# VH-VL binders against Probable septum site-determining protein MinC (minC), part 4

Target 1, 220 residues: Probable septum site-determining protein MinC (minC), of Prochlorococcus marinus subsp. pastoris (q7v2x8)
Amino acid sequence: MKLILRGIANEFIKSFSFKNFEIDQNFFDKLITKEAPAAANLITENEKINSYELAKLKLILEKHFIKLSNIYSNNRETVLSGKSLKINSTFLKIKDLENQLPLDPSYLKKDILHKGTVRSGDRISSNGDLFIIGDVNPGAIISANNNVYVWGKLFGIAFAGKNGNKNASVASLYLNPLQLRICEIVAIGPKEKPKGQHPEIAILEDNKIIIKPYFLNQNL

## First folded at step 14 (VH-VL)

Design P6 (from M3 with heavy chain L104D)
Fold by ESMFold2, look of step 17:
Structure P6 (fold): chain C 220 residues (1-220), chain A 119 residues (1-119), chain B 112 residues (1-112)
Amino acid sequence: as target 1 above (220 residues)
Amino acid sequence: EVQLVQSGAEVKKPGSSVKVSCKASGGTFSSYAISWVRQAPGQGLEWMGGIIPIFGITNYAQKFQGRVTITADESTSTAYMELSSLRSEDTAVYYCARESEWGDYFDSWGQGTLVTVSS
Amino acid sequence: NFMLTQPHSVSESPGKTVTISCTRSSGSIASNFVYWYQQRPGSAPTTVIYRNNQRPSGVPDRFSGSIDSSSNSASLTISGLKTEDEADYYCQSYDRSNQGWVFGGGTKLTVL
């Protein structure tokens, strides 16, 4: 099972894996940082957990000023145990549990080149630029600290500049996303479908997302 | 540091019930799990169940399910274990123990309460 | 569910080293922490090892714990044996499937 730790603003701080509720002081010593976690989500797979066991975990976390805010499990008895402790508890199938886990930045390469279609339910995150050779289907989420480039059709959600880079862009051969984000600005994808004759690029201008034709000569 | 003081020895008839108390002092009671462990004469330790007093949530060993009831009173910092339908095989020393703050071992034990079941 | 099996008795001379085994019947011994308790006659148990190999404050360095995956067992090792070490020793582990604590059968240590 995994504990996803978040700060006061609900931002990800750390993911911690543990078994059999065996948490010790060494785990919490590794959290000594400028930003202490304020909340935790518990994610369990194929684990039957009673309210007695969950209550112990809840008390351990409270000693360290961490609120156990959510439980996600594919085991209904575990969900019931969480609800009995007045913890928001949600049943999720195994594949949806995997999507609740944020990508750890330390395991990501700076730039990522992905070959193939990004399917519904898939998530890809880059600490630099993200290059996709393929399509991004509806229900897929792709993100990057810098630019997102899709050599194909973009139908899903794309998030560029997630580290605050306002110069980040999203470019695609067929730019028809459900949602675009650049830095903190969010836009719903355009109502009109691309004509399919040229690449398009989304950029941030005057705190607005602007979509325009993208040709290499535009960068001179 | 917590100290656990248990009620005195009891002699009971077969078929009756016994209720043993365990009073905590000098430490935290409500947020630590309190377990009950018994030891028959010449035999080993056997976990019976436990309670987390602040929630009133119990957990019982399968062997004792249906015969054991564990309760706690936060206002007096006292846990109780009641064992019903007593038989001679229930003759044992009954210990209360507090789990560590990590919920992983028994870091404090009561002195034990001898319960003798004889007619 | 599993059982923890200990030798019924073990003996050794003062100053020597003794090892008490604790073998898990099913599943891996490494799946859950193992704890060790000492019990003197007429007294409540006291913890001598927690989380496989750690000592509570006040337990001398001559007490140590270990895990051996090849024999699926835990061990309590007492070096520099003293007559005061003569006691019963119990291992303990958590049974996740039954959601409860399991004790070993106990080992009587005689220092002769």
Scores: ipSAE 0.679, ipTM 0.883, lowest interface PAE 1.4, mean pLDDT 86
Fold by ESMFold2, last read:
Structure P6 (fold): chain C 220 residues (1-220), chain A 119 residues (1-119), chain B 112 residues (1-112)
Amino acid sequence: as target 1 above (220 residues)
Amino acid sequence: EVQLVQSGAEVKKPGSSVKVSCKASGGTFSSYAISWVRQAPGQGLEWMGGIIPIFGITNYAQKFQGRVTITADESTSTAYMELSSLRSEDTAVYYCARESEWGDYFDSWGQGTLVTVSS
Amino acid sequence: NFMLTQPHSVSESPGKTVTISCTRSSGSIASNFVYWYQQRPGSAPTTVIYRNNQRPSGVPDRFSGSIDSSSNSASLTISGLKTEDEADYYCQSYDRSNQGWVFGGGTKLTVL
């Protein structure tokens, strides 16, 4: 079971998981001291909880100035126990319980920072942005769901927006790729090397890849 | 910190009932669970049930469901355990105990009340 | 529904180390914390270990607790055994399925 802890302004603070009504006291004390939560929602799945057990949890939270505001469960006896304590308690099917959980940032983005040269035959893929501090040699392939940034020379193949993000870009300090791809659009790198050593960015405009100078005061 | 003082020993006939009291002093009563535990002569500890006084909510061990009644009086900081339809095997020392603020162990115990059931 | 099984008695000499086991019959010993109580003759129990391995204030460092998931047991260990340690010892855990407390059968420790 999980407690969703919120501050006095209803801001999400943390999900706190525990088993069998036994809270890890040391962890919980440190969390409370650091973040000062004010409210909690209890989310339980396939747990039969009586009013005696739930009352103990309510009192533990109250002693730490945390109001148990809502209970969500797919067990009707648990919901009845919460109502008997005058806690707003709602029956939800398992799939609907997920709507009461906050988004977990670890499941949404997996940015990669790579330090060093990406050698021929190497392949690096990111489910978010890809940041390379180093060169990308010919025969290397780098890709990202979003943007590709190379702090160095890009000679290999770069694929941005591989999940369909048409606003994705490829930028490097020396943009001389063998091949660029943004979303569905592919461009072969120029035969002639860039005249100067300056940052450039490749973007998708009107279904064509366009290369422009990249101003370094733009944020990542 | 909290002290639990129980009522005195009792001698009872089979078929009767007994009501043991447990008065708390020197600490918080209403927001802590109070449990009752018995110990027959030469035997181990056996949990009977408990109460959370501020809510009046009880929880009974299955073995005692229907024979035990646990109550509390917040105004006197006193918990009560009543056991009905007494049998000779109910002869035991009956303890009250207060659970910790985390509800995880018994941090204070009463001195015990001997209940003897004999004809 | 589980039982906690303890040896009926254990004996050891002063200065030695004794270990009292507490074996859970079904489900994992790690599902809930284990607590240990000491009961001297004629007295109410007192806590010597809580939350598997923690000591209340006033309990000597020579008392320790542990959990062994592979044998599904908890242990109370008393080192530097003293004659005043002669007592009954009970383990306890919460039974989530029956929603109630379970005690072990108790172990009589004799210090010879």
Scores: ipSAE 0.665, ipTM 0.876, lowest interface PAE 1.6, mean pLDDT 86
Fold by ESMFold2, last read:
Structure P6 (fold): chain C 220 residues (1-220), chain A 119 residues (1-119), chain B 112 residues (1-112)
Amino acid sequence: as target 1 above (220 residues)
Amino acid sequence: EVQLVQSGAEVKKPGSSVKVSCKASGGTFSSYAISWVRQAPGQGLEWMGGIIPIFGITNYAQKFQGRVTITADESTSTAYMELSSLRSEDTAVYYCARESEWGDYFDSWGQGTLVTVSS
Amino acid sequence: NFMLTQPHSVSESPGKTVTISCTRSSGSIASNFVYWYQQRPGSAPTTVIYRNNQRPSGVPDRFSGSIDSSSNSASLTISGLKTEDEADYYCQSYDRSNQGWVFGGGTKLTVL
């Protein structure tokens, strides 16, 4: 059996395998501490699971603030058990169950702090937040699964939320990038240079990248 | 820490039913599975079934399917086990037990209730 | 659909080490965690080992558990035996095929 764990904004998708209806508590607790998932899909193959067993799993997940959102199984009793618990449950043949697994790699959130200039031709990629203390020159590419923060001038390309996190942001003391990307949304950098009077932050709002002043006490 | 207190000993005649109560105090009741386990004189432990009180969902051991009914009352934090069509071989101490929050072992037990079935 | 078989009784002297076996009749002992309970006469059982080899708070470190795949069994080992360890001991595991809990037959430990 597999649990497909994801965050509130799909900032990560992680597969967790277990068998014989027993969860490795130590491994699961470490995963929860790092990733803070909010939802799970259960995928089972050739497993007869009753509502009592599913209810126990549902309660374990709820204790950790994880909603069991969907069940996919090739066993009709398992699907009926899920439906009895008001969980979206879908019968799928074995050939279709694999299509419900993420193709995503096993990433770990790892924040990166980089001190110095990111030169043309350089690439820095973070599996968490990316903090740059320095400038990002034209021709440089910086990316993060979550947020990008540049304590300096951003001239190159910045890609936040590369794992699908739509709540990701790009902030800089001087936000003049060649290109911004948040999740799957791409924007060309501003035509006119910033005046440099305050830091700016780029976020997604209504599937569009917007740029606004960035003050430390803002709710973003 | 949860404490489980069971109803007192009972003497029953063959063919009758018995209903044993198990009241939880000092901890969470509704979101933990409550199991019933019996022990005949001089014999081992035998799982009968369990309930998850918040859902009212039960699971019965095959041997007791059709004779046992397990219920729970969330408002009083009390679980009940009723065994029907009693026979002399049903003479045993009946325990309630709460499963851990991971649903994988019994972390608290009631004191046990002796049920004697004799004519 | 399996049984857990334990010896009917074991005995050892105070200060010695005893091992109580728990053999699974079908399927692998490693398929599901094994749990161990102690029951003193006239008392309810208490947990001494969970998840094969973990010890609850308050259980002396002389209690240990292990799994042996070659003999398809679990073992409870009690070192430095004390007279207070005289009790019945039960192993337990979950039966996925019957979707229910299974107890071993129990072992009476006598501390001579």
Scores: ipSAE 0.686, ipTM 0.888, lowest interface PAE 1.3, mean pLDDT 86
Fold by ESMFold2, look of step 16:
Structure P6 (fold): chain C 220 residues (1-220), chain A 119 residues (1-119), chain B 112 residues (1-112)
Amino acid sequence: as target 1 above (220 residues)
Amino acid sequence: EVQLVQSGAEVKKPGSSVKVSCKASGGTFSSYAISWVRQAPGQGLEWMGGIIPIFGITNYAQKFQGRVTITADESTSTAYMELSSLRSEDTAVYYCARESEWGDYFDSWGQGTLVTVSS
Amino acid sequence: NFMLTQPHSVSESPGKTVTISCTRSSGSIASNFVYWYQQRPGSAPTTVIYRNNQRPSGVPDRFSGSIDSSSNSASLTISGLKTEDEADYYCQSYDRSNQGWVFGGGTKLTVL
């Protein structure tokens, strides 16, 4: 059996296998990621699973704030068990089950929405856009292949366009980062704290990081 | 952490039924599987079945299918096991047990309820 | 669907080591975790080993568990035997094919 963990925006985060419903500390360790999983899909092949077994898995996932959203199986009893628990459950032949497996992560757009403060020592990395509802403390590192948006105060390190996207940007309500990076260009944050009470955006212009006010109609 | 307190001993006649209660306190009830395990005098442990109270989903050992009914009442944090068509060989101590938060081993047990089937 | 077979009884002197076996009748013992319970006379069981070889908090480190694929069995080993270890011991595993729990027949440990 395989679990596929997804974030709030349905972005792929992680997948892993487990056998015979053997749920232990290693299973729990695999559920813990900094990208904050919100949903899981279960993919099973040639396994007869009853509703009692699925209910236990569902409750374990809920304790980690993960909804068991979909079950894909080539076993009809397993599909019926999932439906009895009000879980979206789909019968698929073995050939079609591979369509539900994660693609190579290097090609996936994996937007992340994070609610809460990013604490010193934390790292969050997105394969798409990164949206933070909260503050990013000094000593925290946040990064994205595309844009970084902080609905709060950005004090830590922010890295947009890490896959080479020169059009990536970093925006926040209070842009006071320790370091900014957009694509291959690095800048140390302003020595002087922001004086205004307005959102700012950092972009790459003429191979330099430029910070300017981020008002409506700029690129929304 | 959870304490499981079972109903008192019972004496029953063959052909009747018995309903044993298991009340949980000091811990979580609804989201953990509650199992029933019996032990005949001088014999080993035998799993009968279980329930996940929040869903009302049961799982019965094949041996007891058709004779055992396991229920739960979330409002009183109480699980019940009813065994019908009693025989002399059903004389046993009946335990309830809660599975761990990982859903694998029994981390809390009731004190047991002696059911004697005597003709 | 399988059975777990244990010796009916074992005995050993205080300070010595005893091993209680738990043999699976069909399929591999390694397919599912093995759990061990201690039951003192007149009391409910308590867990002494979970997931083959892990000890719950409060269980002395002289209790250990192991799996042997060659004999298709699990073992509970109790070293430094004490009088308080005198009890019945049960192994347990999940039967995926019958989708239910299986207990071994139990082993009475006597500490002479």
Scores: ipSAE 0.660, ipTM 0.869, lowest interface PAE 1.5, mean pLDDT 87

Design P6 (from M3 with heavy chain L104D)
Fold by OpenDDE, fold request of step 17:
Structure P6 (fold): chain C 220 residues (1-220), chain A 119 residues (1-119), chain B 112 residues (1-112)
Amino acid sequence: as target 1 above (220 residues)
Amino acid sequence: EVQLVQSGAEVKKPGSSVKVSCKASGGTFSSYAISWVRQAPGQGLEWMGGIIPIFGITNYAQKFQGRVTITADESTSTAYMELSSLRSEDTAVYYCARESEWGDYFDSWGQGTLVTVSS
Amino acid sequence: NFMLTQPHSVSESPGKTVTISCTRSSGSIASNFVYWYQQRPGSAPTTVIYRNNQRPSGVPDRFSGSIDSSSNSASLTISGLKTEDEADYYCQSYDRSNQGWVFGGGTKLTVL
């Protein structure tokens, strides 16, 4: 079993492999870093876990202010156990469980600055934030683990929060994407957008993508 | 330190049911798992099952599935163990035990309840 | 699933050292923590060792626990044996396969 610890912004903090839910104080002592975990995902492969065992884990984590947010397993009984505890639990094939593993933190912090127009057919992806100084034309696809910034016109497809960061955003001087995705939520841009040019930001609110004027140095 | 106080001794007929209570005091109740362990005369310890009160989640030993029911009342900090279809072999001292803060070993035990099943 | 096997009885004189074994029938003894309980006559069990070798507060340092993977067994060692140590001792471990707690058969320690 693997426990993936994440921060308030759903950023990856640390992962632990453990057996039989044998967690101790030392485990949590190691977590006392500048980055306090707020949530955890459990990944289990070929392990049957009942609701009682999961409940124990949940209790231990909650006592340490860590929410057991997701369970990914290729064992159906484990998934059912998770659901019984009202934990978001997903059945995944073994090959897909790997995708739930955290990326190297060094990669997660890797920002990309792109200067120039992103043309149709082009794809740019960042493991951190993605900064585009230029236009993103229709047919272009840009993505980032965290935030997407387009200091130009965004007409293509933008995907922020690839790693599940619900605080991820897409901002542009002119936000008119063909499609916008933040985490698992997808929105389609309006067919007609007024020509009023002001910076806008797309964020997640109540599991919906909302677009609002982007004011710098404002709390979102 | 938490104290677990169990109900008194019971004498039951075969085929009947018994319900034993375990009241916790001096500590938190809901966030600790309570298990039931029995011990037949001159025999060893046998785990029967447990409950996590805050979730109402139970786990039973296979041997007792369908015959044992463990419940908890958070308002009174009391756990219950009901064993039905009693047999002479069920004659034993029944203990409630609280699991540690890490959900592992039994760090506190009740005084035990003798249940005698006889015709 | 697995069983835990203990010797039925052990005996030793005061001041000596005794070791009680707990052998796991299947799977590795190191796969799950082993716990030890002391039960005096007419009393409920009390923990003397948890997580293989940890000692709860109030338990004398004469009590120690260990794991031996080669023999697939855990051991409770009591040094400087005292009369008050006379009791039944039980090992315990969690069985993930059976999803339940398993106790050893218990060992009666007699202080001669």
Scores: ipSAE 0.870, ipTM 0.950, lowest interface PAE 0.5, mean pLDDT 91
Fold by OpenDDE, look of step 25:
Structure P6 (fold): chain C 220 residues (1-220), chain A 119 residues (1-119), chain B 112 residues (1-112)
Amino acid sequence: as target 1 above (220 residues)
Amino acid sequence: EVQLVQSGAEVKKPGSSVKVSCKASGGTFSSYAISWVRQAPGQGLEWMGGIIPIFGITNYAQKFQGRVTITADESTSTAYMELSSLRSEDTAVYYCARESEWGDYFDSWGQGTLVTVSS
Amino acid sequence: NFMLTQPHSVSESPGKTVTISCTRSSGSIASNFVYWYQQRPGSAPTTVIYRNNQRPSGVPDRFSGSIDSSSNSASLTISGLKTEDEADYYCQSYDRSNQGWVFGGGTKLTVL
């Protein structure tokens, strides 16, 4: 089972994995926080938890000013146990339980806007989208967990979807990178680039990087 | 320092019921689970069940399900264990025990109550 | 469901080291914490080890606990045995399957 601890306004998020409601000292230390009262969600998969066990957990959390706010489980008895304690308890299929897990901090979106030329030797990485207003010169390396946008000329190396986002893209007003990478797929830029300049976007399609003209979404 | 004081020894006939009390003092009562553990003469410890007073939630060992009732009175900080349909095999010292603040080991015990079931 | 099996009795001379085993019948011994209680004659049990190897305040460091996954057993070790250590010792663990506490059968330790 997993306990997702959340601070006020989601400023603090911690995930704890524990079994059999036997929490060791390390876990206790993690629960002891100087932060404001927190809320916790319990996520259980294929675990039958009775009201007595849940009650004990609830008490422990409350002693640490943590409210057990939600229980998500694919076990109906666990859900019933939660309800008996007046805890918001929801039955979910296994596939949906994962949606209740917090994103790895590495997946937290932190967009970066960089204004200026990215020069040779420079590296810029974003845990979200990366926006470059300027050129990315040869020898520069830019990367992002999500999309890379270069509103200039891209001559360096661009890596989008560095955390496995297959929907990640690399777009530029003039796309002529030394190398493109989207997730695990790598493409080498053409030796010769046409003289015409138009925005292009590189995306994954059929596990290949394809480059196409970049048009705005008509629905936006 | 919490102290658990149990009611006195009982002599009962087969088929009757016994109710043992356990009064807690010197600490908080409602937020600690109280368990009952018995020990037949010359035998080992046997967990019977427990209660979390603040919620009134109980948990019973399967062996005693339907025959044991554990209750708690928060106003008096007293837990009770009632065992019905007594048999000679139920002759034992019955202990109340408080689980630790983390709900694991029994950190406090009553002095025990001898219940003798005899014809 | 599991049972905890202890030797019925162990004996040793003062000053020596004694080990009491607690073997879990099914499931991993490491799946749940093991607790140990000491019960002197005519008294209620008292905790000597909790969470496999932790000592409560007041318990001498002569008492130690360990887990052996290979034998699926926990052990209580008492070094520098003293006469006062003569007692019954019980291991305990929580059974998630039964959702209840399980005790070992107890071990009578005699100090010779």
Scores: ipSAE 0.848, ipTM 0.947, lowest interface PAE 0.5, mean pLDDT 91
Fold by OpenDDE, look of step 24:
Structure P6 (fold): chain C 220 residues (1-220), chain A 119 residues (1-119), chain B 112 residues (1-112)
Amino acid sequence: as target 1 above (220 residues)
Amino acid sequence: EVQLVQSGAEVKKPGSSVKVSCKASGGTFSSYAISWVRQAPGQGLEWMGGIIPIFGITNYAQKFQGRVTITADESTSTAYMELSSLRSEDTAVYYCARESEWGDYFDSWGQGTLVTVSS
Amino acid sequence: NFMLTQPHSVSESPGKTVTISCTRSSGSIASNFVYWYQQRPGSAPTTVIYRNNQRPSGVPDRFSGSIDSSSNSASLTISGLKTEDEADYYCQSYDRSNQGWVFGGGTKLTVL
């Protein structure tokens, strides 16, 4: 279980990690010292939390000016518990829960240029455009407020338009992502990608993600 | 300091129901969980269940599921515990207890209510 | 689910130190906080230790709590024993499996 605290601008503040909803003294110590209002997201994997337990957590957080804003869980009962408390609660598969985890602040830069393979488990996020020179392997997650460009093969998860930019795009020399996300729209990559490699771009059109060949401007 | 004052002793017949009240004063009521704990004569403490008044959410010990009902009236800062289908084994002192601001230990207790079940 | 086991009784002379154990039957004692309550005859319980080793205001520092993972037990230690310490003591912990509070069987402390 992870409890992620974020500020008013949705900036990452801190996180707490608990096993089986076993809150420790560190949580209390850190919570007591907190002075600024914040929002919290609860991410739980294979944990059943009932409404009573969740309600207690909610009250504790609220006392410390923290709003429990979202619950993400692969446990349906936990999701139901959240809903009963009028907390935005979402059922997610285990593989998708990781997407709710905060990224390393070192990757939270504008117009990031990353050279090298993005490996499984790696997360890279840009507050502007994200440029990857290399492959993005399965299990890797890359994201950007604006566009994602992969000068290589994209096999991982790519998220463009984090700030709601509907003009955001994901482009790669070989586009075969596990998952694409542009703003709030999600698409799963094709099961079988043709062996031929050509640049493609994913964009939003009519609130759907469409993939098309990436052509350079003919006016060049 | 919060004070919890419970209703008076009860004498009940087997098969009947009893409803014990617990009135809180000197502090906030709605945001604190109230639990009920009983103690048979010469025995230990047994948790029965609890309620968070502001949400109206209850949690019951499995042993008492279907037989115990815990309610709360925020307007009067009073919690209630109703136990039905009483048996001789239900003879005990029943305590209401308020959980701490962290929702963990019981930081305040009522004086207890003796419920005697006898034919 | 788990049970908490306490000795039925302990006794000691004034001024001495006593320790009351609380052993968890399954799962780690460190997984959930242990709480301790004192109950004097004819009175409601009162908290003497919370979250393994914390004392509420008003509880003298003669009372201390600890956790021993090797024995899967919690301990309440009372130093400088006083006559007023004569009471029943209960450990408590939350059972996530049963989603409820569990009390130990209680220990009667007699001050000789």
Scores: ipSAE 0.857, ipTM 0.944, lowest interface PAE 0.5, mean pLDDT 91
Fold by OpenDDE, last read:
Structure P6 (fold): chain C 220 residues (1-220), chain A 119 residues (1-119), chain B 112 residues (1-112)
Amino acid sequence: as target 1 above (220 residues)
Amino acid sequence: EVQLVQSGAEVKKPGSSVKVSCKASGGTFSSYAISWVRQAPGQGLEWMGGIIPIFGITNYAQKFQGRVTITADESTSTAYMELSSLRSEDTAVYYCARESEWGDYFDSWGQGTLVTVSS
Amino acid sequence: NFMLTQPHSVSESPGKTVTISCTRSSGSIASNFVYWYQQRPGSAPTTVIYRNNQRPSGVPDRFSGSIDSSSNSASLTISGLKTEDEADYYCQSYDRSNQGWVFGGGTKLTVL
């Protein structure tokens, strides 16, 4: 079992694993962070958890001002248990559970640099940042847990923040994607875009994807 | 310190039902799980089930599933255990016990309620 | 599912050390915490050890708990045995398979 702790703005704070619901000091120590978590998601794989056990966990988290917000499990009984406690509970296949894992800083370092054109039918995915030196043609799909950078023309589908990073962005020298996705928010590109080329970045604001001119961070 | 006070001894006929109460005082009630444990004469402890009052969630031992009902009244800080279809084998002292603030060990116990089932 | 097995009885003289074992029938004893309760005659049980080796407030340091994975058992050790230690002792652990608490059969400790 894994708990993913998130802040008030739903930002990722930390995650940790635990084997049972027997709470000890070690468990509490893991809950204590300088960021003051406000919410937690429970991810369970091949674990049957009843409503009583979940209720105990919920109670402990609430005592620490942490809301048990979501349960993801491949066990139907666990999902039902969660629902009985009025917790948003979702049945997922194992493969999909893995996608619910938080952005591990170590994984964020797993940046991918791809040199060349991403052609139709191609898929490139990074567990960190994805940097493409080249064009992303229509029919291509690129994704990253964090940011997507296309040092070329983006005409395909780009998915940033695939692990729920709301600060994820999609930037390109020429941003004209068929579809953009940041976290759970999806936007479709315009059918026609002016021929003028300038760097643009797509970000998430107020649960909407907005596109603005891209300026390099001077602190990078 | 929390005190758990149970209802008095009961004498019941086979086939009847018994409802034992457990009132908590001196502490919070809703956020602590209450379990019921019985002990037949000269025998060991046997967990029957528990309730988390604030959520109204119960958990029963499989042996007693369908025959035991545990409830809680937050307004009176009282937990209840009802056992139906009583048999002579149900003769025992029934204890309510509060789980610790961490939800693990039983840190407080009622004084016990003797339930005698006899014809 | 597992059972916890305890010796039916143990006896020792005052001042001596006694150990009560609690053996888990299946699964690792280390998978779940073990708790120990003392029950004096005519009284409700009281916790003497929680989470394998922790003592609640008021429990003397003569009481200690341990886990032995090699024998898949937990042990309650009482040093400097006193007459007041005469009681029944029960180990307890949570069974995730049964999703419930399991008690050992209890051990009667007689202080000679």
Scores: ipSAE 0.871, ipTM 0.946, lowest interface PAE 0.5, mean pLDDT 92

